# Designs tried in a protein design chat: VH-VL binders against o27280. Part 33

Target 1, 266 residues: o27280
Amino acid sequence: MDSMNVPEVLEIKRIVEESESVKTFIFSWDFRREVRPGQFVMVWDFRDEKPMSVSLIDPVRSEIGISIRRVGEFTDRVHGLSEGDLLGIRGPYGRGFELMGRDILLVGGGIGMAPLAALADEATARGMRVDALVAARTADELLFLDRLEAAGVNISTCTDDGSCGFKGFAHERLLTLEENHDMAAVCGPEPMMFQVMRILDERDVPAQLSLERYMKCAVGICGQCCLDDTGFRVCAEGPVFWSQELSRVREFGRYRRDPAGRRVPW

## First folded at step 16 (VH-VL)

Design Ae2
Fold by ESMFold2, look of step 18:
Structure Ae2 (fold): chain C 266 residues (1-266), chain A 118 residues (1-118), chain B 112 residues (1-112)
Amino acid sequence: as target 1 above (266 residues)
Amino acid sequence: EVQLLESGGGLVQPGGSLRLSCAASGFTFRSYSMSWVRQAPGKGLEWVSAISGRGGKTYYADSVKGRFTISRDNSKNTLYLQMNSLRAEDTAVYYCARHDWYGAFDIWGQGTMVTVSS
Amino acid sequence: QSVLTQPPSVSGAPGQRVTISCTGSSSNIGSGYDVHWYQQLPGTAPKLLIYENTNRPSGVPDRFSGSKSGTSASLAITGLQAEDEADYYCQSHDSSLSGSKVFGGGTKLTVL
């Protein structure tokens, strides 16, 4: 087995509390194994293994950061760990974001800001103008605001309850902001991403969206594509897709399955 | 240093035409929407027109629609306003203004005076 | 006529607090569009004073502050100084005019 297929056991170097429910776990990382914003890793706590997005990529300090929201038993156990404790990390996996032009829009909902924070660092390092719309249900769930501000990112916030910034949904705020972007990167709840994609398509802004690929089996990008042609969202090109690729993926599903699991042509 | 400098103002008879220019420097011009904003003598500010950073979208106040044309040349870092069928009520100082992401005008030129009189 | 209404004038003595209102409607401020404020000193171009309702650009003193509620916005100036004597404009976007930026009618501040 090579490095990508076997978890490397790493010591938690530092823990950053991003919010009451989100922590970033920082590890030393050998950047001969390259990591791109939008890629994910499998985090192993010696019982279970779950995919997590990379939120910090720092080749200068030789550090990688993984942001994890507490939502269940696995993430509860990981949140209970301390600096010096061990986790298994394998990867990275998947296709990351591709930067285009000089002006980028980021639209992130909740934990979806994690891979976008990493992308913002790369975009600002390239001298791009970065505008970020950061969405959450409440003000205390807005992520990475100080980090984005320090990087020179222009920030607009929106919260469902209006406790910070625009009161409402990300797509509603987007309609009230200026349109001068060469591309957009979007990550968050799928209903939000769908609404944002519609606006970006109407504005002719090329968009990349990070779709949820949370599967019960191991990521195994090459191995899992062979088991199910219809019932899986398994694609070698994910988790990040261009909006035009998502259109072709919809057309790629040229059939549906009946209750017996048989292929049925349209 | 970020700067906007308008030129091309002057005296014009009613029904005449004039083209204003706005030279931009100190920033990546194509990244920003731009507006023309005017102010008649002794009056308040009136938004006139806007153009997106790449030039694909243009917008006009109802008072000038069909008579004025906004354009830009990103290779020359220059914004233009072609004014046709000028009327006395078009007499004003015309400002060039840069948009930020939030829709504010964060940078203004010094203005150029347009006088329309017989 | 602007859809944003400002008082035509406001006055105050040095050291006092003054406020300038900007009243809009559901098609502009009430639709969630930001309110921005400009100061225009006599004989000069306008200068951005407040953006995105409450934020101050670098170099603007903290005695200037903005707020927004419902369909209205307000600019507050504390510790009034002689150099604050100027015209003040609010600005937003009106969706009923499709692509239109809108200014308030302006408020002349006189320092007594």
Scores: ipSAE 0.742, ipTM 0.872, lowest interface PAE 0.9, mean pLDDT 87
Fold by OpenDDE, look of step 18:
Structure Ae2 (fold): chain C 266 residues (1-266), chain A 118 residues (1-118), chain B 112 residues (1-112)
Amino acid sequence: as target 1 above (266 residues)
Amino acid sequence: EVQLLESGGGLVQPGGSLRLSCAASGFTFRSYSMSWVRQAPGKGLEWVSAISGRGGKTYYADSVKGRFTISRDNSKNTLYLQMNSLRAEDTAVYYCARHDWYGAFDIWGQGTMVTVSS
Amino acid sequence: QSVLTQPPSVSGAPGQRVTISCTGSSSNIGSGYDVHWYQQLPGTAPKLLIYENTNRPSGVPDRFSGSKSGTSASLAITGLQAEDEADYYCQSHDSSLSGSKVFGGGTKLTVL
C-alpha cells in the first residue's frame, strides 16, 4: 500500500447487517499495514469523509471490518451501498488499545462495541479470558452478541428499558458483577464511560477508554478534536486513553465541541 | 475437564483445628473467585467464605469470622480453608465452588465431610 | 433464618408444572443482584440450574425456567419428571451482610 495518508479505493467485499441501524462493511486488507483494535480509519464516499472505528481484524482472511451506524447524510449514503461498491479508506490512525494481563473486561455501549469487538477477537486469540458488558437502549440495538459468544466471550447484557438482560445502565450493572480483571476497555456514550471509569478506578482496575470527537484531518494538524485544558488530540494521542489521562480532561463526560467549536452538553 | 476436588475433612474434637484443601484443574484458577459452601446433615446450603481470584479480597460469614481463614495458592491451583476453634455446629459437608462472572457457583467439588464431636 | 425465603417443600405429578418461589429484600434481590438456582440430587453436590435470573447452563433442559421481579424470584419446572425430585436452592448477593453470598433455605420437590 501507498502512504497511509492517501485514501485507497477499496471494494466492499461483504456487508453484515448488525442491527437496524448498524452495518459492517468488510474490505480486503494488506496486513503489511498494521492495524490494531481501537484505531480508526477515515472513510471517504467521494463526497465526504468520516472517521470510523475498525470492528473486525482478520489476518487469516486478510480482511478488516468497519461498523457504521446510520446517523446522518454521510452514513445514509454509505448504508445505501451494496457489495461490490467502492469506498475510500485511509489509515489506520490513532492509538489503539493495549492488552495486558490475562483477564479483560470490556464495557461497551451501542456502536461503542465496534472497536471492542475487534479487541475481543485479539484478546481471545491470545488466550485471555474476556468478559463483555454490552449495553444498549433496547434489545434490538445490542451489537455483536453472536460474534462475541462464538469467540468464547462471557456476555452480560444491559438495556435501558430492560428488554434484554439487566434493566438499567452499564455502570449500574457493573456494580453487580464479579471484579476479577487485570484491565478494562471501555467505549460508548461518554456519560456511560465516565461512570464506568469511576467504578473501575475505585476497584483499582486499569482502564482504557475510547473517545469520540469531531475529527477532520486525523493527523493531529487541524485541532478540531483537541480536548480542553490538555491539548490532547483525539486523533493523535487517542482515541484510546488511559483513565489517568482522562482524569485531566475537564470536558470528559460533561460536554463536547461541535464542528463550529461550540460546547455541546451530553 | 474442569474439576474441583476437596480434601482434608475428618473427625475433630471441639476446639480443634482442621485445614481443608481444594485442588482445581481444567481452568485458569487465578481468574476466578472461589468460595467454600457447607451443608450440615439434613440441612440447607450455607455460604462460608470467599476469596477473589488474586487473593486480595476475602469475605466471611458472620458464623465463622475470626475462626476460619480462606486462602489460595494460585501457583498450585489450590484453595484452602483453615478452620480453628471448631464447634459442633461446624459439622457439615464442605464444598469448594467456583464463581462465574455473574456470581453464580458454576463448578462444585464433591465435598469433604467435617465432623466436630467430643 | 435464611436471608432468602423458600417454601420448605413442593410437590407435583409427572407432567405437571410446579413453581418454587424465592423471596428476598431490598438489600439483595431488590438491589439489582441476580438470582441463581441450584439443583441438588440426593447424595450429590449442588448443580447450577439457572444463572443470572433466567439463563440455563449447557445441559439444562428448557423445561426449567427462572424469573425475577422486584424482591422475588421464581423457578418454574414444566413437564415434571421423576428425575426432578431433588432439593432446589436460590442464591443471590447481599451487600448489607458480611456474608456476601446468600442462599435460600431450600425447597424439597417431590414427584408424586
Scores: ipSAE 0.877, ipTM 0.929, lowest interface PAE 0.5, mean pLDDT 95

Design Ae3
Fold by ESMFold2, look of step 16:
Structure Ae3 (fold): chain C 266 residues (1-266), chain A 118 residues (1-118), chain B 112 residues (1-112)
Amino acid sequence: as target 1 above (266 residues)
Amino acid sequence: EVQLLESGGGLVQPGGSLRLSCAASGFTFRSYSMSWVRQAPGKGLEWVSAISGRGGKTYYADSVKGRFTISRDNSKNTLYLQMNSLRAEDTAVYYCARHDWYGAFDIWGQGTMVTVSS
Amino acid sequence: QSVLTQPPSVSGAPGQRVTISCTGSSSNIGSGWDVHWYQQLPGTAPKLLIYENTNRPSGVPDRFSGSKSGTSASLAITGLQAEDEADYYCQSHDSSLSGSKVFGGGTKLTVL
């Protein structure tokens, strides 16, 4: 059996407050277990287990960072932890982003910027030109801006309330920006990703989109992360999909599923 | 280090043709849209034409449509403007300008003078 | 006439504050298109001064600032210096002109 399928109990080394609702938890990590931007881990608080985005991949310091948004009982408990406390981590799992060409567009909404921040670090280290459209409801929820600027990323922001940058949705802002990209990576609320995907398809920009679905096993056995009509398991064939793969998926952008498998509006 | 160098300006008769060149250096040329912007003596700036980084999209001001053709050779890092059916009103300094992602012109050449007169 | 309207001239004494307006319409600034500003010293090429409404490129002093509201934008220059004497242009994108770039008519700043 693969040791990545059994949780390893790790000490929280450091906590970074990214916003009022998002914290990054940093752990020592043995990089013999490779981790790539766009892959995820299962975080176990000894009571429940949830998939979380890897936002920092630092082989030099032997560290990973996992960004967690406070949204319920599990994440409230994890946000209450301190440095030195323990969490179980299993993974990484899934297919990560693939970089191509020299010019990449990142489009992230809310916590969706977490895997894109990790990707931005890799892209800039390879000498790529990185343009990032960072979206949130309000200015205080814009994530990783200082980190992206320090990495040399060109940033445009948009907020629903107009408190920072363009007032409106990411896809509306995208229409007013220049189109010179070899590829795009997109992660955020699924309705946003659907609208962004349509624009990128019209512009002939290859896009990779990171999906979230309910997960239990994370290795493709339980079937709870399946997409309609294709049978794709987000934990096994994703979470990162090419836009062409998603064009066959009727549910993308239209609804999500709860733990019981019921359709729930976005 | 980042440079745009225009050439090809000069005196030409009305109805004549002229080809401007803009040599780019110090940056990855194909990653950026480029424009030509002109300025008649004593007048303001007027955008003339633009081309996408890969060359797939071109745009023209109404005043030059059908007479001017923008092109680029990414293997030579060179932008071109072919100007046909020139008129006195085309007399101007012509600048080569690079677009940033936001649609601003972040790098400009020093310009080349085109004079259309008998 | 220019799609973006600027005053033809403004003036100020050294150390003072000057503002330059750029008035557009619903087909340009009012549709969410950014406003950019350029300084052109006599006999030289234009230089980018402000991009994306409010951002300064590296090397531009913080006494230059931009803002945007509704269909209009403004450039403010504080601590006016003699070398600020130049022409200033706003620039945006206009959807009604085949999706093309547009400049304001320009504003000559005279330092008294």
Scores: ipSAE 0.745, ipTM 0.884, lowest interface PAE 1.0, mean pLDDT 89
Fold by ESMFold2, fold request of step 20:
Structure Ae3 (fold): chain C 266 residues (1-266), chain A 118 residues (1-118), chain B 112 residues (1-112)
Amino acid sequence: as target 1 above (266 residues)
Amino acid sequence: EVQLLESGGGLVQPGGSLRLSCAASGFTFRSYSMSWVRQAPGKGLEWVSAISGRGGKTYYADSVKGRFTISRDNSKNTLYLQMNSLRAEDTAVYYCARHDWYGAFDIWGQGTMVTVSS
Amino acid sequence: QSVLTQPPSVSGAPGQRVTISCTGSSSNIGSGWDVHWYQQLPGTAPKLLIYENTNRPSGVPDRFSGSKSGTSASLAITGLQAEDEADYYCQSHDSSLSGSKVFGGGTKLTVL
């Protein structure tokens, strides 16, 4: 009860197939353990443990949802589970998004829309105007569109292949939309986030960006999630950073690191 | 109810000046860029000027640059167009219009008539 | 050319389908700027009919539809009705001038 690092074993209550490659796993959740949009949990399948973003925060139904993209052995195993099967969850961890003002821009790429969908629900519940630019490679990979529409979010889509909405990259679409926001929240592939951050900085729009790095402990002890130049630990000082904080980080948008600490290009 | 109401139109001599106002209500005025759009009698729509929601950026059609000044007072929910050195070709109905996120004009006023004659 | 070109007039019989074209250039529609459409009934202010190329505001019937391809856009009206007789304008943004909104010249639709 007193250990923050002990996974709680929970039953999968419901599975939502968001796309061919993305599922949302819904659990009953005791909200005495508060969770905020942009925080993450460590998901344990009794063999391995990976960080995953919370995409649904529903205190009324006492539920959370965790969206997981199939990308490897761990996520293949989790995607093979059924309702009633068990997963370990520890957390939440990290710094979530902060809402301010009345007008917010969300820019999400692929699975990066997961934490932004949770943020959109909170923002609309507060009466904010929410504009969401949703990006993917293809139309079939655009996430959460029906949910965002039902919440009253204004949506623009872009796809690399042009199968839905604007043909091209999120930062290219952003240049053709109105500048009317008090803040922005950005999550997706790091090259996309870097380009979007540059535009938002030029427009003097405060932006928060959610980074992904290799994580081991998730509580800031092991140092595996540290950023070059600053020593910021993504699991402790992030995963959500203000653009001002990231402007001091040379690796952002340029390279990433593998589990052994080696520099790997994007 | 969301509405825009223009005022300040009238008859003015060539070379004269006139100031138009547009009162906004029913929405958070400072969250939206605004435009003036005009329509000469029997002619099409012509965009005139735009101003960002917080007022930091202004834009003008070439036909009015140097003669017209757009401004806004967000504490009064009011958009303005100061028109100087008026010409006969400025004769038109002047609409104020609200921009949506996509750059469309989703809310229009009913317009105010400016006649430059004699 | 930065000006959007529309036919000056178009006509159709009740119940028919009519289209109105909007031709732009690489500095506006061809650069990825959206096309929006407005209906203006005689003696009234324009009304937004289509935004972001294909989307309808609440209350606009689905017999109005928009499309965009290359440097051109089209407004289609199916099941033509007498009350559709109006002027129609396309509108976009031209990147050759910062902040410049551009309208087409307008199309007068006559219901025969």
Scores: ipSAE 0.732, ipTM 0.877, lowest interface PAE 1.1, mean pLDDT 89
Fold by OpenDDE, look of step 18:
Structure Ae3 (fold): chain C 266 residues (1-266), chain A 118 residues (1-118), chain B 112 residues (1-112)
Amino acid sequence: as target 1 above (266 residues)
Amino acid sequence: EVQLLESGGGLVQPGGSLRLSCAASGFTFRSYSMSWVRQAPGKGLEWVSAISGRGGKTYYADSVKGRFTISRDNSKNTLYLQMNSLRAEDTAVYYCARHDWYGAFDIWGQGTMVTVSS
Amino acid sequence: QSVLTQPPSVSGAPGQRVTISCTGSSSNIGSGWDVHWYQQLPGTAPKLLIYENTNRPSGVPDRFSGSKSGTSASLAITGLQAEDEADYYCQSHDSSLSGSKVFGGGTKLTVL
């Protein structure tokens, strides 16, 4: 319970430039505090706070990594930081991925690959066979390819512009790949996840999907991340959901709520 | 070492039956779809049949539908091809091959020769 | 008759560049299915040479390259060597054939 309310000021141990717009910030971590792929932390730059997925879990080095895409004022500030600088970290929060079976399919888009990269490490460490479909708009936005390859993950890439791999969207590429998986984990743009989920359902592949919503408290109190009709709180019951759970969520793949609570279409 | 080893080939009369086996080793057999591919003497490669890793889905070329049956025993790491109502045009070297995720045949056996002749 | 069309033979001198075409249709290569290439040396089983249109498995030299465009694919061999003399096959998937894998007719490459 204490871990849910105690921010810790941590020094940035290392920064990895993943792409032009994505950096991974690495911190020393006390693994007496458990963290699972798919969980998120609240990152505080002493001005604002944002939820970020954990993209690296390294018990050997006692480190975690948080991958952040440069998309606004907060992330601009964070991207301006250097090794040795400080950030506030509280968490981890939320429900992470559950691994099952022998063969796992990962489908990620853009920064959505962050939690999946951590999951890939765990899965491969457990001796699972991991296939990863990595999608992005362009080749230079594909994330964690070298890391995944080094882990022994089979990779298929797709880009909107065809600059790398399959030209098209993730769900289109998925239709052209072999179907021998016990489960799937999906994270990326919600329209992508929606289409991928439909395909996986048709294939009878159990799937977990990580949602992103406007999130403030991270502890299920403020309700800002509540999903319509179900009452699911992304920060508490998620962010990882089973496909069966998301099938009950009307807004999934269709719209989200902005900070003012208004519907914003995808 | 990853390898496939075919067996069961031989000489058979038209209308006869033959059962081919493919023993897999060096990898998790159930995780991969498998195919039979044949090659008639002096001819090209022809896909014959495929089966999913768990055996739930099977596929056949039109030329062998109704006559051939593909199956697998994952507990024995073995792929099978039951060939019935054999014809002269079925004469070929039969290869078993593993599917990678992309649908390519990344591992091949040495092949076993099937000769259908009166 | 093969679903994918290859030239029956190609030839080149050592050090030259040769290209082998693989022509499909809208139901296979044109529908988004990947093209794979195999090398078959005389008296041996086929070996995967190119997968997913352009990728080389480990051990395949970079003088082998694949490409795909529209309903066709191509295998290019640069710096042709004597040991490259073999049969080459393209392979894909055809949606109109009940999920069948399909091969080209094969191309015999002769090194002069």
Scores: ipSAE 0.896, ipTM 0.941, lowest interface PAE 0.5, mean pLDDT 95

